# Miniprotein binders against p81326, part 33

Target 1, 226 residues: p81326
Amino acid sequence: MLHFGGFIMEINHISKILEKEREEYIRNKVEEYLKQGFSKDDAVNKANQSWRTYIGHRIQDVIYNLLKKFLKDSGLKVTTDKALNNRNLPEELDKVKRLIAINYGEYLFLPDADVIVYKVENNDIKIIAIISVKNSFRERRFETTYWKLKLKESPVTSHIKVFLATPDKDNEISYKCPNGKPKKMRIILEYELDGIYFLKEDFEETEKAKHFGKIVEDIIEISKKL
Key: E = the ipSAE of ESMFold2; O = the ipSAE of OpenDDE; V2 = 0.75 times the mean of E and O plus 0.25 times the DockQ between their complexes.

## First folded at step 6 (miniprotein)

Design GC4 (at its last look DockQ between E and O 0.82; V2 from the best seeds 0.00; counts 0 for: pae E 2.1 > 1.5)
Fold by ESMFold2-Fast, scan of step 6:
Structure GC4 (fold): chain B 226 residues (1-226), chain A 104 residues (1-104)
Amino acid sequence: as target 1 above (226 residues)
Amino acid sequence: SEEEKKIEELLKKAEELLKKAEELLKEAEELAKKGDYEEAIKKLEEAVELLKEAVKLLEEALKIAKELGNEELIKKVEELLKLVKFLLKLVEYLIEEIKKKLEE
């Protein structure tokens, strides 16, 4: 057996990038609040509160930027559901939007797809995968699973892979059977989704539950079969 | 077989390169914490070269495993290669981010 502890370092590096941004963010926010007339102690407290809100969106942005950069050389494109909600869409993104929309009778809705990977061939678009980024599972534990099941109902969208990416800091889905008790959430998510990618070192690895570092090559391999 | 022995030797060499790269990455992280961005970049660039060599060794191992048709070895090498390629890209990304800090 070989030991490659360094391979898990990519998860730590994402966290460290965020910690470096935290220091800069806090410094800037403290200055901003001081200029608004708050005391030093109040400015620091408000800056820390602002950071907690900010980080939830920042991890999604970091993942988007990493995937966009890493998949570019393979001819793959990356966008977000936020980009698709803009009023003035370029033709290419308008086509992406139409190819992932889900029918609810008289209504069409986009899945909750934080990151969308697609390719363009001869002016035709093929959606490869959507990635849902979740830091916690308290209120919307099966949201990603719901969107996967809905996408499977249409021949237009049934081929789209649905992945979950999560640091799972509270160990909500990291293990299938902690202390002998089945974790239904982990079992259901792994069964229904095409993959779960963990932004952490310690979790029960399976064919579908993997380190986040494997996501780039997995997506490239999937795209070659479409 | 002799070919299986060759694969194991390539995997061991790749592991040694990865351990050296891990040490360089830890050194770079400590330097970056202290604001020594230029030295941090130098350490990361050294790690990039080691990781590129590890990729080459793993690609050779994969080629031999595929020629042998050994599915267990093919999967083992492919899984490792995915992680090493991601780590290489991540280190290159970190170099670019730290270079931006030098410009600020």
Scores: ipSAE 0.172, ipTM 0.616, lowest interface PAE 5.0, mean pLDDT 81
Fold by ESMFold2, look of step 7:
Structure GC4 (fold): chain B 226 residues (1-226), chain A 104 residues (1-104)
Amino acid sequence: as target 1 above (226 residues)
Amino acid sequence: SEEEKKIEELLKKAEELLKKAEELLKEAEELAKKGDYEEAIKKLEEAVELLKEAVKLLEEALKIAKELGNEELIKKVEELLKLVKFLLKLVEYLIEEIKKKLEE
């Protein structure tokens, strides 16, 4: 059944909407690679690789900007791990960076996060949550879980909620027991993370596995408790 | 500067238009649940017009920010502009889906 509400509730169609750009993108990239001297077969392969990277970044950008917009009215601010690595870092973001960095002896590193949600009260910054946006699980199957476990190791960061947002186009984690057999990746991700938010309609919904449209409400409720 | 205040005013107006467009989406969903698909489409088309106006305001703000060379404001406006352009595609997608419902 077709359902639509506010903008945040309809974002679950993001992959379908952005896929409409694919044909033109591929055509332009093939032309570009042909001009560089690649064969037709190589140009097509490289264009398809380029599209996978491009679409992943496009999905991340849309989600980041959407969350930034829809959390703002509740006094919540957002940034990213990449923004926190900039050389000209404003004082507020420098404080955020210090609060979320993980110590590895001589080195400090930020968790991988496409969105970092925080609030500012008086002189205090409180990190609420991080959200990792995964278009596929081919090379970083459990990296989000790793960061959750590292954040749990310190009282300073143990309160930070770690969420995963994904279209899961290939159904890699959409169901706990497809055909009656436990899907290890889904089971572990759901157990270890604070929530999985699906950017599609067809998935097994649970207490922790929800439609992406619920993420704003959930983050706001969590922020009230901190 | 006066130009920076103008940019912030344009951003606020664009955000107001987004809120109105979102209200229209919610109304369209209610209408579609009742089976009033033609009226739902009218609400979504109204939302498209509001989003198009928001794009125009943001493109004006971006022009001013670029004339100032203010990279912070340029990034701020570009982020919202990219979001609004996507939301416009989203509403157009919803109109397409409702029209398919009429054909059933």
Scores: ipSAE 0.511, ipTM 0.789, lowest interface PAE 2.1, mean pLDDT 87
Fold by OpenDDE base, look of step 7:
Structure GC4 (fold): chain B 226 residues (1-226), chain A 104 residues (1-104)
Amino acid sequence: as target 1 above (226 residues)
Amino acid sequence: SEEEKKIEELLKKAEELLKKAEELLKEAEELAKKGDYEEAIKKLEEAVELLKEAVKLLEEALKIAKELGNEELIKKVEELLKLVKFLLKLVEYLIEEIKKKLEE
């Protein structure tokens, strides 16, 4: 049954909604690649790859905008790693960037942080959570886990919650032990991360694996404890 | 500036429309749970109209922001516009899904 308890609850259909654009997108990209001199087969393959990247960004943008809107009333702010990839940052964002940076000796690198939630109190910035958005787990399956572990190593960043948000279109991590067989990826991600939020209805719910509709409340609660 | 105030006013109005649309979605859900799908669709269609109006307001705000060359305001309006457009698609999809159920 469709739960209309708000726009966040209905996000279950995000993949289906965005997939409606796929046919037109693929057609246009194939045409573009053909004009560039690629073979038909190469053009189709490149178009499909382009689509995967495109849809991933679209899902990320939707999640970003939703969180930004729904967290605003709580006085929380939202940004992205992409927004931080600028040489001339406003003071606030420059501070945010520094507060999520991971130390590698001579270098500081940012974790993959599709969405960053932070608060400003008395001109001090506290990072609350980083949300990684993944449409599929074909590539970089444990990258989010790596970043969580790295953030835990520093007292500056150890408090930062790391969440994964996914529609899990291919049911790669929706269940822990489907048909009695453990899904290694689900088990590890759930163990290492602070939470997994599903943009779908059909998943095994646990203390850490929740519907995306819970993420706003969870973030607000965390923000009050920091 | 007067133009900046106008943008803020448009954004505020758009946000108010979004809030009303959300309430209509809740009402539609309650109606659907009761099996009153026709009335649920009606509520969702009302929400679509509000969201379309919000898009128009945000497009106007974006136009003004671009004319001012204020990159911060442009970004802010664009982000909200993307959200509203997505929400519109979501509500339209819900209507389609309910209509399919009525035909079964």
Scores: ipSAE 0.290, ipTM 0.653, lowest interface PAE 1.7, mean pLDDT 89
ESMFold2 (binder alone), look of step 7: mean pLDDT 89; pTM 0.880

Design GD1
Fold by ESMFold2-Fast, scan of step 6:
Structure GD1 (fold): chain B 226 residues (1-226), chain A 84 residues (1-84)
Amino acid sequence: as target 1 above (226 residues)
Amino acid sequence: SKEEEVKKFLEEVKKLLEEAEKLIKEGKLEEAFEILKKAWELLEKAKEIAKELGDEELIKLVEFLYKLLEYLIRELEELLKKAS
């Protein structure tokens, strides 16, 4: 039987926990900033900015732990770009890093790959997918698309699926306009990326834009074709 | 169209399965069971239409939803067995 039901249950549970965390976090941060001498308006603005940074890292950790847990039985491994930037890398992770690095002539750079899924077969490493996690699109709208296009340029990395995962709480890319037309950013992201996975319920699904609960099944399917 | 009808049925099944999952988490096991019955009935109707259309993507989605439904039923049965 599929373990995806458990995965969907954990996602729904975590969503409720994160909402409670938000309320408490903002209240506490507003109080901290007020004690530092900021005005009420500045304290509220700074607390909201602090939350956006906090929730970004929190969602990345959640997605990493969920994928690690639910992909393990399929022989798939999960790591993070933070792990790959450690000073001392295990041999396996050093090879993963080299297989996703993008060549800029004299320099090699890692894509903005918050979560990386790979497999080890016959002592060879194959990268299955990278997942970019975004809780906001205000400043870095097309960064994930840029990395996708760069990865396509090399035969070493062109097979790697690039996914976006986002709660999109501000409805920046899941918003349905009154006339039914998606925003330009949504159109471009969906066209260029291999998939968008929403950590929310209220959006219109397409072939590439799906509920996050489908990501495990999709990744397993992709891995079997490699 | 039949394609629009089956997609609406499958979206309703998804919502019912989500609702049942939430009810199971809340310990409302009897209510969850009733929702799962409705999901099963609607999924049977969706299955027939998907077969008539011969749409491979819809058939795969129906199969996935059956597996999820079965999973939720087994979770519910386990919780009922552990009830004091």
Scores: ipSAE 0.000, ipTM 0.088, lowest interface PAE 21.7, mean pLDDT 77

Design GD2
Fold by ESMFold2-Fast, scan of step 6:
Structure GD2 (fold): chain B 226 residues (1-226), chain A 84 residues (1-84)
Amino acid sequence: as target 1 above (226 residues)
Amino acid sequence: SKEEEVKKFLEEVYKLLLEAWKLIKEGKLEEAFEILKKAWELLEKAKEIAKELGDEELIKLVEFLYKLLEYLIRELEELLKKAS
């Protein structure tokens, strides 16, 4: 199996690439907005807003590619919410979609699952985990917990692990009781979800709240029990 | 029966929440808000009946629908912020 150290080195390498990418992206976007006639202050502000949108999609892509690369030798497959929304799905992905769908009477809806890990054994598909990627908690802070609670109530989906992956740059859920004040969001997310994986070094580590570098090893261990 | 009445209310709430979600996706935010208010009113009535019946499954279902309603309200709020 893959050595954990290799995954950590790849994450560290990607983090350095993302830092350089941010500097270049901001520089280019500032130039672009200045050419459009915006003031320097407006151009900088707009470039920063553009980066926040860009990095959200970029982090999802990075996580997808890292998991696909490092889970392949363990016989695990990785797909995305984007792939499952394609018209005329391949049979395998159509089965994956049906196995994570939540029943609302006459209707079936997908949880907001950015990355999905599954395995195929004897033409039978077993969903291992879904990973929700959040760059910011300002917009949809408890969406992941809602989907976890819905999945937990069905015998078809109750085994599926629901993880949150986040850089949490604004320290919204990095600590449970900073300065003695409980952070409800961190407490609720840690309680309801199967794990929180931080794309940062500074956070309060617990059994369920870990550095992102632990995710591959955790997923492989979970898959062996299924 | 009261049990049949609450089940009918819950089915109607489901349909209203799905319609509100569709309207939110289409950017029809004011229409979505009106549908969510209607769903809230029916869900409040269903909650009272479920508690009177002491039916744990119905109480649980009511709680799930409140969570879905809260999710849709948050989606609506975020879209209103972006629109502004």
Scores: ipSAE 0.000, ipTM 0.090, lowest interface PAE 23.0, mean pLDDT 78

Design GE1
Fold by ESMFold2-Fast, scan of step 6:
Structure GE1 (fold): chain B 226 residues (1-226), chain A 103 residues (1-103)
Amino acid sequence: as target 1 above (226 residues)
Amino acid sequence: DEREELIRRLREALEELIRLAEEAGLPEVVELLREAIELLEEAIRALEEGDLEEAIKLLEFARKLLRYAIELARETGNEEVALLLEYALLLLEELLRELIEEA
């Protein structure tokens, strides 16, 4: 309980920072593009496009840092797929990479694992969860589901929980159609994945679709069973 | 050349399939096909950037969508759509074999 309230406070603090950061980022980028000779409308459009790319990476970094901070006291470690793609890996991360890689005959590939949570016990590594971070669902909307299905095929990886974390600002998977039915994409993602964690307040919670503030507690409970 | 021709045939087959699925009243199959085309276009961009691993990943996902579309077409008795989906799947699997062999 001590960490639950602290985690929610950090999320709220960071959400306010990101909103302020967006305003400043777009203002600066508009100014930059205007100086390059673009029209006002083009400068605004290019700034918004730049923000969409920037915020994707920024949200991943934020989630990584939050999880690293709040899981540390539970003996859990956090890494990223970016770290695992480094040529010279520490032994521990090399083992993590091997434990989540999927076999395609002669080749091994990493799933879409933006953030990876694992533990080390008795010099053995156990992967707890992978978290796919999506700022939007314009493209590659079922990629996370594909990787979940592939991980289920191996006894080495079938225990790994696959979560989606998203602000869903465009209401692509948190919106209900006028008939009260969720969109097909939401139904499929919730059914196939182990959980969806929303970085927003206005949505209908279910057993698997929750506020991001619950992710730390959920991961800790899962880790106790492994 | 050979790869580009295979990609062109696959793209054309998927576009024709969307048309046929729409005419047959299969909206779920249409959605799967639109997603498969998006994955194919993204895989082509990855190939142009030299990211072979990303291209294979995207095409493996497209393969899963096509398999599911075949099941849906057959469940609804649309054998013509199912046969053309099998053809598109064959083209995609040939492309995947070439890319996996190159990785």
Scores: ipSAE 0.000, ipTM 0.133, lowest interface PAE 21.7, mean pLDDT 78
Fold by OpenDDE base, second read of step 7:
Structure GE1 (fold): chain B 226 residues (1-226), chain A 103 residues (1-103)
Amino acid sequence: as target 1 above (226 residues)
Amino acid sequence: DEREELIRRLREALEELIRLAEEAGLPEVVELLREAIELLEEAIRALEEGDLEEAIKLLEFARKLLRYAIELARETGNEEVALLLEYALLLLEELLRELIEEA
């Protein structure tokens, strides 16, 4: 119980913790881009873009490591789309890759899958969930929704749960109607996805919108039904 | 400023959509998006000049372009692009609503 409480508190501050590095990161990147021959304004803009990418990856890595740690005892396994982008995959990961592939007629493509949770039973692999990690909703806001819909179109992948994990630092989707005005993004994402998990306390909780601390339990429960 | 943030988000969404449409091989959609960005920039200038009516007019035209882009994306089977265009449309409509409420 105590470990869970401490864990929840750490998760709630993940964005704030990582943002402490921002000033130094930006300064270093600006200097790097200036050395590459960019103007000061261009260097600043590029540094800010680089930071967004960097911080996104850092949050993703943290979430991946947390899920890997907490799901280990349940016998569930965790991987990433990056790990699947290899020509020489172990048999297990090659199967995982094939089981999340989306059919586009002549081609198979993988969904964006920051974290993939699966189980191995009797040498059979079952994909349980895909977790998309978003720090902000500036770009490709419905990307996760698209992949969910595509996965739903095939009987091979229709069972795969698609979750969004976000600190939602800018409160873009934390509330449905904070001032009586519908937040379309929250409503659509909550409707289309299997769940939204917040790495913060200040959000509107619903059946599908929960604190990130619940994701492990939910995944384990889903895994038992498969 | 909430408006400035919304404008920023819309611009970024449209720019990203151009990249996606290029990757998807949708040149007509790319052109519509470029025009929509131009209209957005003109609308921003109009706002800076205090011409709210002109800004609204320009954005209403941009809305039509986005709607047409959505149709084109769907006709070509590019549902991802269509879905993202719908989001850009939502942002644009939110901006329009704010401006209309101010007028």
Scores: ipSAE 0.000, ipTM 0.169, lowest interface PAE 11.4, mean pLDDT 86

Design GE2
Fold by OpenDDE base, second read of step 7:
Structure GE2 (fold): chain B 226 residues (1-226), chain A 103 residues (1-103)
Amino acid sequence: as target 1 above (226 residues)
Amino acid sequence: DEREELIRRLREALEELIRLAEEAGLPEVVELLREAIELLEEAIRALEEGDLEEAIRLLEFARRLLRYAIELARETGNELVAELLEFALEYLEELLRELIEEA
């Protein structure tokens, strides 16, 4: 049992560490947008928007790398939706892509799947989990929930667990009923998703809302049942 | 002592990072982290002796080692180890801030 104690502590500070780069990033982006002919105000706004996207990707990359590393010994494989967007996919990834596709009648589309965990047994691929990584809930707050519901509609994908991983820096979903008032978003996300994993310590823990440090164990356990 | 406990937690994190760095084939990073752990242990002793100034000095040196370890990890293309070390660095920096405020 890898005592994840050190790992847990490290996860809790991911957002804070990445935010240290913000000032330099913003400055550089503002300069870039000014050179493109934007006004100062527009350049600042665009830079801030760019930063939100950038930091989100960085967190996603860290989570991906962590999961890839810690799930490797269990024989589980990890990929991303970005990897699946390639025209020349290896056979394995092409199968993964097909196994997460959602039917819209004449069309198949992929869910947002920042991280995809799967196993290969006897040349058969089984999708275990999709992890959505969100740094903030300002936009598309229930997007992950939508994908979970869509995946549940098909017997091909209904078994796929959908998890949300977030530092929730703004405490949007860290507590169910802070000050006695229900947090609608927390309640709905926890109800609809298979789990929420926090990259922080200050949250209300439940059966489905856990510290990110538990995600590896949970995924491994799920994989054994498939 | 709460401060000592914080340093102990950091030590545990670095010990785990040594394992990861070893697995990644980063011997120079491993050595830096071992040195950092030694400094952390000395810092604990300094705190036990009531020498806050010495503890801060030792932790500041450990901070420099971690920064260098991060750079080395990135230079070798091991982003995982680099990012994990950044967490350890942030933790250490927070601890240092607290200790300096007490001094």
Scores: ipSAE 0.014, ipTM 0.248, lowest interface PAE 8.5, mean pLDDT 85
Fold by ESMFold2-Fast, scan of step 6:
Structure GE2 (fold): chain B 226 residues (1-226), chain A 103 residues (1-103)
Amino acid sequence: as target 1 above (226 residues)
Amino acid sequence: DEREELIRRLREALEELIRLAEEAGLPEVVELLREAIELLEEAIRALEEGDLEEAIRLLEFARRLLRYAIELARETGNELVAELLEFALEYLEELLRELIEEA
């Protein structure tokens, strides 16, 4: 739709901003580590590691802000797991937290839901989707899939869509069979999750594996069924 | 305890995998996963008592059972079950690495 042209434009603009931000961040961090007495090679390596941590949070913030902006006119609301962990929750967010929590006997746990999309109708809350944001797949690779399986078990949470959003710069899940060998992580994530949204242009596209520019349209369509 | 909770989550994941193994007709894999779950429950109790060395020992045994379950699933052509078990194994190995570093 025409409104989604603006969304695509902002994604392209943000991509360029993040690349410039990376160059400035690395330059500043190298200087900082050199002042601390690290060698040039060590300073560069530490700066790159620091960027990997920083960009993970930065991408989460970008996705949150983009979704909040572009879902607002469809009556959809967006929050984060960080917001739900605040001590003093508004009643609305407390209800959101209760509707996504998974029961482990005496304990209730939140899935690793970086971004949560919901709607309010007649003071009732419907959770539409949770989005896990992953910059890399070196650690905790199965967490998103695990949470999807747990949510699917309960009638309260079984309707909630679980999406993965990732730039996947290292091509860890961009293709199912690079060099003829199956990429187990991509196959499993695509099978078990409701969608994978790539913040990059070059990847193996399927019905469930799409460019991030499709996420707003998909979420709005899902919300109409609820 | 965060570590106890991570082990509980792994146990729940294995319970889900038992369901899939049962649907796939893999009774030997089901048995191995049930034994692994018992070891995870014992490891939680060891952590509650502050016995880190015993918890590591129990988790290493569970790791071996998961590896064997993966081999059996793969040998019978149940690649999806094998791949999901591989992910559970990776999670357990990361937990073990962290516990060993604290020991």
Scores: ipSAE 0.000, ipTM 0.125, lowest interface PAE 20.9, mean pLDDT 78

Design GF1
Fold by ESMFold2-Fast, scan of step 6:
Structure GF1 (fold): chain B 226 residues (1-226), chain A 104 residues (1-104)
Amino acid sequence: as target 1 above (226 residues)
Amino acid sequence: SPEEKLKELIREAIRLAEELLRLAEELGDPEAVKLAKEALELLRRALELAEKGDPEEAKKLVEFAIRLAEYLLELAEEKGNKWAVLLAKYALLLLKEALELLEK
């Protein structure tokens, strides 16, 4: 249980680092835009939009590094879809890529697998989970759900857990309507996916919708059943 | 060894208490700050006593720290801070495990 406490402490520490990073990033971007001749209001708006794009990739990298660090002692390995898109792959990663790729006739596409957790037993690879990291849901509301449904179609991939990790700052899937019902997106995502892990405090918690601090423990339990 | 495990559990609880204290300070919650500071001081003293081989006195400090952590958990739940709740729950689990070792 000591390693779960350490994980939770690192999430808190990184959240503080990210907030300081945000302040510095916004300040620098505002200065850049002001130098280009934008008004102060326009510079602030553009800087905030730039941050939203940057933080999406940053959160993905943070999640990858945290999971890699805290799953290692459980014999679990972590990779990314970016790593799998390299031209020359090591044999192990090429195998991982083939075990999660979706077939569209002449074409193979990776699911929305920002982070991939797998294990190696006697030279055989078992994919345990893929994690889609979403900072917003504007134009891609059900992309993760689409990939989950595609993975379920094949006996090779049907066992793979599909998780969503999100700060959900816009309250797109964590806010209840005034009548007490969860939003339609939350209902659909929770029904179809194996879990939603929130990097925020304000959300309706369920057996499948949890704080991100619980993800390492859940992944380890799943891996023991495979 | 059980002795090494006890010290490790107390050290981890100290680190969680330090983070709870920082959260309480940032939120401007003077009651939570007071409780977290008291728990942290007790745990540091318990670690020193465990290192010196005085488990009976260490047990008393761990028991008191558990009470303070339980109250801190209650405050975190009341305020709806899920992160603080999670930290407090893990601190309590570590402290209760340390208490069991001290009772052997």
Scores: ipSAE 0.000, ipTM 0.169, lowest interface PAE 19.1, mean pLDDT 79
Fold by OpenDDE base, second read of step 7:
Structure GF1 (fold): chain B 226 residues (1-226), chain A 104 residues (1-104)
Amino acid sequence: as target 1 above (226 residues)
Amino acid sequence: SPEEKLKELIREAIRLAEELLRLAEELGDPEAVKLAKEALELLRRALELAEKGDPEEAKKLVEFAIRLAEYLLELAEEKGNKWAVLLAKYALLLLKEALELLEK
């Protein structure tokens, strides 16, 4: 257990590693879009947008795999919203899906749940945490906060912890008051969410804002209280 | 200190190499297992040398570990193991940073 914790704490350069692929990726995508008949400017813009989506998914996959591996020994299970987006789910995942659903009156919808951590005890499923993964905060900055607030509205989901995991490559939320000016986004996210976990070292640590290496321990601790 | 930073980078690389070894074992790839073991041994020895204040010999071992890690990366890419690719890339970054410290 201790050895794995150390490993997670050291993965501070995921974004840097993945960003090395950007130039080649962009070049290939630009070429692809040019072949599809787009203008050069449009092709570049589309390629950049494609990269943002691609890199976001890659970071999510990394976080998923890390959590899956490091929570396995604790008996905790990990899934994703993508895995739940199926008509024919195994019974366990179908239960997970139902236990994270948000009520909108006549409709139930799932929150954005990049990673879902749950436990199975006596054939009962308990949802422990939802982890939202964000590479950057350019769009939909408070989407995770929205889902947290919605989950709080039901006694079925109110216990579910909502965490944000981010490398925060652009330093958008790493500090609360850089240069004496409050960063609205950091303050609100930290206030509304159960925790923010940084895949980097250069950030302002608080009770809720921690290094990603702490997320496993925190989740395990939460799981013991449920 | 640069020396402590070097040791830390090598320690991190060791942890990554250990994970790569586990992955190689799980995948049942004898070549990857062999390379990962060799890399791990080199890194451990490099750490010992760094701790003893022999940077020149440590440099040689780190350079060799880089070559092994590059080969592991290639193998991971060939097998399409995205996790192994990531770990190998990260190990390479750390090792290259360590090498830069040893060259100063």
Scores: ipSAE 0.022, ipTM 0.423, lowest interface PAE 4.0, mean pLDDT 86

